# VH-VL binders against MAM domain-containing protein 2 (MAMDC2): the designs that were tried, part 17

Target 1, 162 residues: MAM domain-containing protein 2 (MAMDC2), of Homo sapiens (Human) (q7z304r168to329)
Amino acid sequence: IECDFEENHLCGFVNRWNPNVNWFVGGGSIRNVHSILPQDHTFKSELGHYMYVDSVYVKHFQEVAQLISPLTTAPMAGCLSFYYQIQQGNDNVFSLYTRDVAGLYEEIWKADRPGNAAWNLAEVEFSAPYPMEVIFEVAFNGPKGGYVALDDISFSPVHCQN
Key: E = the ipSAE of ESMFold2; O = the ipSAE of OpenDDE; V2 = 0.75 times the mean of E and O plus 0.25 times the DockQ between their complexes.

## First folded at step 5 (VH-VL)

Design d3 (from tS1c with heavy chain S103R, light chain A50D S91Y; framework fv_trastuzumab)
Fold by ESMFold2-Fast, scan of step 5:
Structure d3 (fold): chain C 162 residues (1-162), chain A 122 residues (1-122), chain B 107 residues (1-107)
Amino acid sequence: as target 1 above (162 residues)
Amino acid sequence: EVQLVESGGGLVQPGGSLRLSCAASGFTFSDYYIHWVRQAPGKGLEWVAYIYSSGGYTYYADSVKGRFTISADTSKNTAYLQMNSLRAEDTAVYYCARDYYERSGWEYFDYWGQGTLVTVSS
Amino acid sequence: DIQMTQSPSSLSASVGDRVTITCRASQDISSYVAWYQQKPGKAPKLLIYDASSLQSGVPSRFSGSRSGTDFTLTISSLQPEDFATYYCQQYYDTPYTFGQGTKVEIK
């Protein structure tokens, strides 16, 4: 389930297709002057890549963007970790779901509001006794929703530590 | 089948407190933005607050921020508006309303409750 | 905050008349405007969303249009059940804001 999104590679992750809102590859020299994407050139010396959803690209704020993992191996249990940024306001919801073979969704994590535009580490206790999908989901409720960025998804078979 | 029912309105003295309830049925409550909108007697509509239980997000109009608290009990499919430090200007019919789309808000309201009257008077 | 200025505050009309109500946004809000009808003692009812889309079950005599930051609700041939107060609402940005309302009264 690991992915660093380097070399414009999605590691088998797929967008749930939606003409109005989707995850996109960002980073490196990619920059939209009209977008609220991170402005600090975080990868100045190392041109890294990340995934993002930006409210300026959303045509209808009633829709969600989903980034869906390949089916996990099973059984597995441990710590699922990833880095994220949330920019601006409370008009965005960033959540992590599992979806089993019967199509049942379970929310396993949701973003706290970090209050900054820096990368934040999320550590989520994760257990898959049978194969399932992991879904990163973003919803915007208005054009001031800012952006949500995601990078460096990893899994470790040890308990999360904080 | 979709229904919102408000309760808890009544007469309260200035400086008092009151808690309104909005009981939802016919849909997955926690996946919709639920709003409170009020209307003073003979006046227009004023948006008060929203809650999105699945995302854990709330937002308040400046006129009520610090005095009103919106919350939800997902086991009862009910949203609450706790109103503290009530003033005569808070006298209004209070409606709860649902955003049109599950998990994402259009910010226009497809279903409204019948309203509950709050009167702040000595 | 985005201000929605609605006019007129009231109007008198007869059955069969064409009624026009206007709403002006203080900034560009694209087409994120809804119109509601409210009858005395009742909750508001959605008529129009996205400036010009007619809600299911609403009579076709109701229509909405946009010109820049100006929004118009039109009732092409007023019926007895249309005597009510009408409100515009923007949902482009929080906080949500409504126009002051227009009361359509029988002449």
Scores: ipSAE 0.006, ipTM 0.492, lowest interface PAE 12.8, mean pLDDT 77

Design d4 (from tS1c with heavy chain Y52W, light chain S30Y S91H; framework fv_trastuzumab)
Fold by ESMFold2-Fast, scan of step 5:
Structure d4 (fold): chain C 162 residues (1-162), chain A 122 residues (1-122), chain B 107 residues (1-107)
Amino acid sequence: as target 1 above (162 residues)
Amino acid sequence: EVQLVESGGGLVQPGGSLRLSCAASGFTFSDYYIHWVRQAPGKGLEWVAYIWSSGGYTYYADSVKGRFTISADTSKNTAYLQMNSLRAEDTAVYYCARDYYESSGWEYFDYWGQGTLVTVSS
Amino acid sequence: DIQMTQSPSSLSASVGDRVTITCRASQDIYSYVAWYQQKPGKAPKLLIYAASSLQSGVPSRFSGSRSGTDFTLTISSLQPEDFATYYCQQHYDTPYTFGQGTKVEIK
């Protein structure tokens, strides 16, 4: 489930398709129309890649953008970590869910509004004793909800420390 | 020609109420956020509230939350600021300003009204 | 809330002088900074948006620049009509916050 979104690949992650709200690949200098978007965490520059959801592209607020992992293949227990950035957290909700083969959703993490507009590390205790999907979800409640950016998803089979 | 015209200012006693209007012309009102920004006599600028009328979205500065209500009438291209429980520190010139929806990545106030003075005094 | 610290609070200059006004943001706000000019008894007027983009109709003697969280407004050759108070504003996050203002006075 690990992905740094480099080389324009999604590591098997997929959007739940809808015409209004979807995650997009950001970064890179060529044809980047939003030069003020956050720098990539991996390169700490505009040349790297990350995923983002921007409220500017939302036609119907209260719809959700979901980025869905591949199914886990072996029992997993440990620390799921990723970097994220939130602009204007008052109008957006960024959450992490698991979904099992029966379609049951369980919220395992929800972003707190960060104190600054920088990349923040999230470390989430994760357990998948059977095949499950991990879902990164963003909802916007208004047109100035800003954006949510996501990068450097990793897993370690040890407890989260911080 | 883009115009924003404020009205409704005046002298009011502490605890009183006043309704300001911002009449817009020369552009598609529903494509813009409308902001209220105030300035106390001899002081700097303070952002108060916004509305995006097409979506019914509003946001308020903490200093006015619960006392002020922003609204809009799209048929009249007019935004309103209903001010209740007024305090001496609300004394200011109140400006309305526009901010283009699709330029949410570049929120800036390209046109301002001339302002309307609100004086809260006993 | 994002704080914008503007300096100086006032300055005296002569026609033809180069004038610089600085704003510092309390956190990274990228290029989400606008600069406004306000003359006595008048509404503010937009000069610069996105830290360095000149608004249509504004004279080219005005320019904006960004270095990290530091933002500068420069007037390359001050004219009589430029004596005014200048404000920076961040529009990165609500509530939108302004600097304290810089009064540019005739020497």
Scores: ipSAE 0.006, ipTM 0.530, lowest interface PAE 11.2, mean pLDDT 77

Design d6 (from s2 with heavy chain S103T, light chain A50Y S91Y; framework fv_trastuzumab)
Fold by ESMFold2-Fast, scan of step 5:
Structure d6 (fold): chain C 162 residues (1-162), chain A 122 residues (1-122), chain B 107 residues (1-107)
Amino acid sequence: as target 1 above (162 residues)
Amino acid sequence: EVQLVESGGGLVQPGGSLRLSCAASGFTFSDYYIEWVRQAPGKGLEWVAYIYSSGGYTRYADSVKGRFTISADTSKNTAYLQMNSLRAEDTAVYYCARDYYETSGWEYFDYWGQGTLVTVSS
Amino acid sequence: DIQMTQSPSSLSASVGDRVTITCRASQDISSYVAWYQQKPGKAPKLLIYYASSLQSGVPSRFSGSRSGTDFTLTISSLQPEDFATYYCQQYYDTPYTFGQGTKVEIK
């Protein structure tokens, strides 16, 4: 369930392609000093990679972009952690869901609006008593929704510290 | 030629209502955000609200939220600002402006109307 | 909300002078800054967008630059028609916010 998105590798995550709104791989050597996209958290530089959804590329608002994990082993319990960055704005929703083998969704986390465009650590108590998928989901409610970026997904089989 | 023409300003009592119109011509109205910006006498510019008519999407400044409603009639290429529960501090020249949004993310107010004066006085 | 702090509030300059107006954002807004000129009794006019891009039809004596969260509008050789108030604006995030304005008096 771990991925730092380096070398254009998704670590088994499935980017559910949607022509209306989608996750993209960002990062690398950015020569344009006017880029608004965040620098990579893994390398603390623009040479690394991360995943992002940007309202600029959205064709239909209120549709969702999903990044879906491989099916988990079970039982498992512990701390799911990741870094995220949200451009300040009210037109985006960033959530984390689980989906079981029957296709039922459950929201397990929703992003709070950060006060600035900085990488924030999310730590989510996670329990999978049976195999399930973890889904990172972004929706925009209008064209001025900014961006959402995701990096450094990890899991530890101990309780979250925060 | 791109033109934006405001109308509907005037004198109104505190607590009263007024509706401003912004008539657009010379461009495809539905491709642009329409912004309302006001300027109190002798003061600077303050953003009020916007509408993107193709998506029906609106946003408001906190100072007018709950009192002002922005709307659009695409068949008339006109945006409206319905102002309710007016206060003395709403006294200003109200401008509408065209705001271009494209896939590059650029947003700027490239054309402005002449403005319409709203005076809220008892 | 993103605050735009503009300085100075006013200045006096002679024709031919180089004039510099500054604007500071309260947070990183990349290059999403526009500059407007407003003459007495008239609507604002766009001069610069995306921090440094000159709007079509605007004289080349106007230029914009960025350094971090600091933005500068420069008029390289002030002309009589440049008497006006100048405003910076961020359009990185809503609510859109303007600087308080700089009045340029030619004297």
Scores: ipSAE 0.006, ipTM 0.499, lowest interface PAE 12.6, mean pLDDT 78

Design f1 (from tS1c, 19 letters changed; framework fv_pritumumab)
Fold by ESMFold2-Fast, scan of step 5:
Structure f1 (fold): chain C 162 residues (1-162), chain A 122 residues (1-122), chain B 107 residues (1-107)
Amino acid sequence: as target 1 above (162 residues)
Amino acid sequence: EVQLLESGGDLVQPGGSLRLSCAASGFTFSDYYMHWVRQAPGKGLEWVSYIYSSGGYTNYADSVKGRFTISRDNSQNTLYLQMNSLRVEDTAVYICARDYYESSGWEYFDYWGQGTLVTVSS
Amino acid sequence: DIQMTQSPSSLSASVGDRVTITCRASQDISSYLAWFQQKPGKAPKSLIYAASSLQSKVPTQFSGSGSGTDFTLTISSLQPEDFATYYCQQSYDTPYTFGGGTKVEIK
């Protein structure tokens, strides 16, 4: 489930198209003054790549943007880790779900509401007794919901250390 | 030189309407979120409304929702507040403010206008 | 809505005094807090953003601290031009909310 989103590559993740809100590949020098897009975590530079959802580009609020993994092998258990950055403004939700073959969702992690401007490491205990998808989901309830950025997804078959 | 200059304040009877303007100069107006804030005589600051840089999204304090409409004309560098169904408790100095994002992702109101007085009284 | 509570509501001080004003949020707002100064008959002037960052050209006698729910504005040595009303404001979530203000009066 590993991806650093470099070279504009999604590593098999599917960006589920929604006409109102979507994940985008970030990086580069052009930024919106209303929201500061983060520097790429891998290179600590705007020239690198990461995934983001920015409320200033949302056409309709209360919709969800989903970034969906390939089906996992099973059984598997360990630590799913990733870096994220979340700006707080109006209500926003950044969550991690599993979805099984029957289409049932289970929330396994939700971002801390305080937020901050730095890249944060999330370590999530993960167990897949049967094949499932991992879904990064963002929703905004208003135009100043800020942004959510995601980079450097990795999995280790040992328990999380924090 | 960044300037915000409000106008349109007047004495209005309860139930009346009034439109305020805020003329912006010295910066690229179309790049910034804008706010209206008010201050009743002898009281503190109360946020009223904001508008996206494009004008595509707006938000309002519950006390004015359904009565006030914020809008902007980026070609004329002007912010507006249309006030309908005015009440005595809407009496206040109305001030426009610019919303700035600092490079670390923090936001704040960096420039304020002088304000324009709206008095709602018979 | 996030409630912002300032204390004290007023204080009397002399030139040269150290003045401390506190602001408490009803929930965690990280560091999305700004401080403003308002003199009678004038528009507010921005002093501090991100809880502790001085805005350009603000004198170094002003400092801000805190994170989460508890915040402090300190004036290390009060000057004649510092007699004013001070407001805190959260920008963490909508609606934007201000504290009730602290009036710093000459003793």
Scores: ipSAE 0.008, ipTM 0.497, lowest interface PAE 13.1, mean pLDDT 77

Design f2 (from tS1c, 19 letters changed; framework fv_pritumumab)
Fold by ESMFold2-Fast, scan of step 5:
Structure f2 (fold): chain C 162 residues (1-162), chain A 122 residues (1-122), chain B 107 residues (1-107)
Amino acid sequence: as target 1 above (162 residues)
Amino acid sequence: EVQLLESGGDLVQPGGSLRLSCAASGFTFSDYYMSWVRQAPGKGLEWVSYIYSSGGYTYYADSVKGRFTISRDNSQNTLYLQMNSLRVEDTAVYICARDYYESSGWEYFDYWGQGTLVTVSS
Amino acid sequence: DIQMTQSPSSLSASVGDRVTITCRASQDISSYLAWFQQKPGKAPKSLIYAASSLQSKVPTQFSGSGSGTDFTLTISSLQPEDFATYYCQQSYDTPYTFGGGTKVEIK
């Protein structure tokens, strides 16, 4: 479940098939869509490897981009943490779901407020009594929502700190 | 009532600079993306630039990229266009337009200003 | 860049006529198309968005249709105040691009 997305490695994460919008690895030296990202001085200097999705490629209302983990080991319980960045003032909804063996989704976290340009730490209490998938989802309200970036997913078998 | 009032248009020599302003009233300016559109005398409309509602993201037409800078001051309800290295072919009426993004995800210009004339001539 | 081609460049019509203006995109833009009316010396006025949605306070003689690459603006019964230049515009991708305009003139 852990991944820092370095070396363009997805750690087994996969995009849900979608003809319009998918998560991409940022900071790669080959073919990436870095040119669609904001050309801010601070953001440019932080071009490490991370996952991102950018609303400029969204063409229709209610398009979603999902990044899906491998099945977790089970049982497991603890703190799932990750860093994220949401372009400020956008209407994109960034959420974390679990999907169980029956195919049922449960929302376990949602970004509370419009983002800022800095990386934010999210810490989510996580419990998997049986194997499950963890899904990072961005729901778009059309092409002007800006980007959402994700990095440094980690798990610790202790309760989350404040 | 929504109003957009442009100012700053003038006669300038090639290679010169001008700054245009668009004063917005009658709506929450910080909730809207904004664009500049221009129209050369007797010609059609040409999109120039847009700016995100927070000011953090901008895009430019290739014809002006590297020479023009769009910016905004949400505390003053004002949109700006800084124009450098002006060329004779930049002669046009410059119009600010409000970008409306509705709940169904559609985007379009819903209100326009009257425009301000920029003439680039020797 | 997405190119927008309007036809005709101009047309002559009489009050009460049905007028049709077409707009073609160089690639699929779904329904991200708007129509604008411009009278001499004035700023454009928005008529239609999302290819077929009439903007508030726009008269019902105006209608839009189409999706993908081919779009049409129809004025079902031309009024005296409808003599103007009409433009289509795509908002599917940046740069935003306009058609060349269609001037509707009195016959």
Scores: ipSAE 0.006, ipTM 0.497, lowest interface PAE 13.1, mean pLDDT 77

Design f3 (framework fv_tezepelumab)
Fold by ESMFold2-Fast, scan of step 5:
Structure f3 (fold): chain C 162 residues (1-162), chain A 122 residues (1-122), chain B 108 residues (1-108)
Amino acid sequence: as target 1 above (162 residues)
Amino acid sequence: QMQLVESGGGVVQPGRSLRLSCAASGFTFSDYYMHWVRQAPGKGLEWVAYIYSSGGYTYYADSVKGRFTITRDNSKNTLNLQMNSLRAEDTAVYYCARDYYESSGWEYFDYWGQGTMVTVSS
Amino acid sequence: SYVLTQPPSVSVAPGQTARITCGGNNIGSYSVHWYQQKPGQAPVLVVYDDSDRPSWIPERFSGSNSGNTATLTISRGEAGDEADYYCQVWDSSSDHYVFGGGTKLTVL
């Protein structure tokens, strides 16, 4: 379930294709993205990679972008952590869901509205007693929604510190 | 008050086309995912197609894929179903239904229209 | 495609409890919704998300879902409850909406 999105690789995460709104890989040699987003959290430089959804590339604002993890392979319980960044928090919603093989969704986390576009650490209590997926979802409420960035997804089999 | 009114049903010969419309009022139509669900005489409910609130994404039941097209016009609060290459098996009452979305789960139909009858016969 | 199985008919005496089942492989992992349809009328949502009820639906209606069977329970059955009842799920693997075959409830 861990991924730092380096080398333009999604670590088995699937971008649920929608013609109107999608996640993209940022960092590396993508010049226009570097001017919008801060440096990658993993490398502390613009040469690292992360995932992002940007309102500039959205064709219809009523739809959602989903980034879906691989199915979990063994029972697990502990702390799911990741870094995220939100620009213009008022016009976007960033949430985390679990989905089992039958399609049942459960919201396990939703982003607070930060006062700045800094990388924030999220720590979410996570339990998967049977195979399930983790879904990062973004919805924009208008063309001034800015962006949402995601990096350094990790899991630890202990309770979250916060 | 909230209302969904279907129209466009009728009797049509096999191989022909028919267009159904659903007029919505009493709620913000552009906020809702919309469906067409049909019911053949004396039979159960069968899901036909759905369309995202923006109109940009559509899905179809295998039995109608390639023949039916679902569209919407949010400026006019209307949902449409273009039915081509009609077959006797398409004979049914067609319902327009509103989908309730909470979080990421589009799962159920909280409000239905009264339906419009489509009969495909020679 | 995913299949939901309902008994064709269920009969209950007035004032007694009716139970309508909806069978599906691992259906306890799905969210199950229930609709009531009276002759010549459009369906009406009576139970959603396995056990939740719209505010306008009487407390006599309840639901449960576990393992391979979901159940709609109608306590103190009344003549006005006579209708066809359909269960429904959304199957995310196919992105299709699936209905059960329907159960005709008679109050005799």
Scores: ipSAE 0.006, ipTM 0.476, lowest interface PAE 14.8, mean pLDDT 77

## First folded at step 6 (VH-VL; framework fv_trastuzumab)

Design k1 (from c14 with heavy chain E102D S103R; at its last look DockQ between E and O 0.05; V2 from the best seeds 0.00; counts 0 for: pae E 11.0 > 2, placed apart)
Fold by OpenDDE, look of step 6:
Structure k1 (fold): chain C 162 residues (1-162), chain A 122 residues (1-122), chain B 107 residues (1-107)
Amino acid sequence: as target 1 above (162 residues)
Amino acid sequence: EVQLVESGGGLVQPGGSLRLSCAASGFTFSDYYIDWVRQAPGKGLEWVAYIYSSGGYTRYADSVKGRFTISADTSKNTAYLQMNSLRAEDTAVYYCARDYYDRSGWEYFDYWGQGTLVTVSS
Amino acid sequence: DIQMTQSPSSLSASVGDRVTITCRASQDISSYVAWYQQKPGKAPKLLIYAASSLQSGVPSRFSGSRSGTDFTLTISSLQPEDFATYYCQQSYDTPYTFGQGTKVEIK
């Protein structure tokens, strides 16, 4: 589940299709014509890549964008870390969920409000004793929530220091 | 041209109610947030609430939660502020403003109404 | 809530003077700052948005800048019509908050 989103395969992460709001690849010197997007966290340049979702396309209440990891293949427990950026604190909720093959859905992290407008480090205790996915979810309550960006997911088999 | 016109202000006793209106013209009302901002006499500006006209998304300042209700009628291009349980500290000029959200993601109040005075006094 | 600490509360200046007003945000709010001008008995008027973008129709003597959480409104050469009260405002998160205001008076 570790990923810096610099490879075309995106480490197997997939966007769940939504008619309005979806996770896209940002960076790579490709500018979004509709929004000002951040530089990636990995290289701190316009050439690096990250994932983002933009609320400008929101049309309905409680629209949700999900970025889903591959299933874990071995038992693992420790600290899952990632960098995230919320452009604007309004009308969006950014959370991290786990989902197992039985469909058990559990929230294990939620971004603080209003948060910091720069890249933020999240450290989350993560346990996957059997195969499961992690899901980065952004829920929208309006069209002016700005973008949410995600980069540099990493895992350490030790407890988080927070 | 973009215009916002407030109405409904007046004198009311503490505990009373009042409904303000904000008539909008010159733009696609349903595509915008409309905000209320108030200014007590001789004081600064205080954000009160906003609504996304078509979706009904709303937010309120803590100072008015449970007492004020913002709403919008797209068929009339009008936003409303229903004010209940009014207090002396609610005395202010109430402005409605277009809460513009541009393509780059920036947000600001680019057009304001002339304001309507609400006086809460016994 | 995000605090916008504006300074000074008031200042006296003459026509032609360079005037600087500052707001400090309590946290990183990117460039989600606007500046407004308000004259007595009138509604606020937008001058600057996105920290440094000049609103259409506003004279070029007005400018805005950002340095971290510090935001500055500058009037390069004060004109008679510029005597007014100015407010900064953050739109990063609700509740949207304004600075305390700066009254620019004639010396």
Scores: ipSAE 0.589, ipTM 0.875, lowest interface PAE 1.4, mean pLDDT 93
Fold by ESMFold2, look of step 6:
Structure k1 (fold): chain C 162 residues (1-162), chain A 122 residues (1-122), chain B 107 residues (1-107)
Amino acid sequence: as target 1 above (162 residues)
Amino acid sequence: EVQLVESGGGLVQPGGSLRLSCAASGFTFSDYYIDWVRQAPGKGLEWVAYIYSSGGYTRYADSVKGRFTISADTSKNTAYLQMNSLRAEDTAVYYCARDYYDRSGWEYFDYWGQGTLVTVSS
Amino acid sequence: DIQMTQSPSSLSASVGDRVTITCRASQDISSYVAWYQQKPGKAPKLLIYAASSLQSGVPSRFSGSRSGTDFTLTISSLQPEDFATYYCQQSYDTPYTFGQGTKVEIK
């Protein structure tokens, strides 16, 4: 579960298809009409890339976008880290879940304060003793719910240093 | 055990006002939308409004927009429907329902209250 | 507004029969359909969500399917406790709308 999203690479992550809200590649020279989006974390410039979801196309209350990892293939335990940027945190909910093959969902992290224009580091204790998916989820409460951007997902077998 | 209990129904004159309450228990109220759905006597179901309990985002059916106001008090685990300028066509049993949004992104009403009757007549 | 055209408005069937109720959406709504059962004097009860997923605690004789904008609820072997009115509901866009209902009567 590692990805810097450069060179148009999604590292096996997929959207849970939704007709209105999905995660997209942002940054670099890619033109993003109708939206204001951040510079990437990896390069701190308009040339870098990240994944983002924007509420501008929301049609329902509580539209949910999910970016889903491949199933884990080997036991792992340690620290899952990523950089994120969240706008209008009161108008969206950004969470991280695990789901096992039996369908058990567990919330393992949630953004706990209003978003800002800067990239923030999240470090989440993560354990996958059996196959599971990691799910980055954003719930929007309408088209003015802002955006969430995600970059530099990595895993370390060492406990988080929170 | 998830429960929703409506109250506040009754007989009211046209042009009058009434406030319905939906008391919730058995779940984290602040994490859910609450919807009002009504059913006129002998008729089908009509969605009225929803609110996100903690976030205050609301939507209304066109037939009630401007006359009805949905609100929530998370400290009391209660949603309210303030109904103003009532008309004869507002006569119905009013249900509140928990609006469930599963992690697949689908929405449905998984728990309903027993309903409260509102009658608008002179 | 998205219209849900439900048919038939009523039907009569014997215990053990296969019963099919249909809803047609006025536009593409993906699989954003739920089915509810309502018995006289009671609140609706969820049976099927996401067009085809069975709600927990609902008997397996109930099933749902989608073909384009056509949605069906099927009761594979009707039981005496299944007399009720059934409603489809779209949750694709507000205002959320229901079909007019299908009253199922046991002969």
Scores: ipSAE 0.008, ipTM 0.501, lowest interface PAE 11.0, mean pLDDT 81
ESMFold2 (binder alone), look of step 6: mean pLDDT 92; pTM 0.945

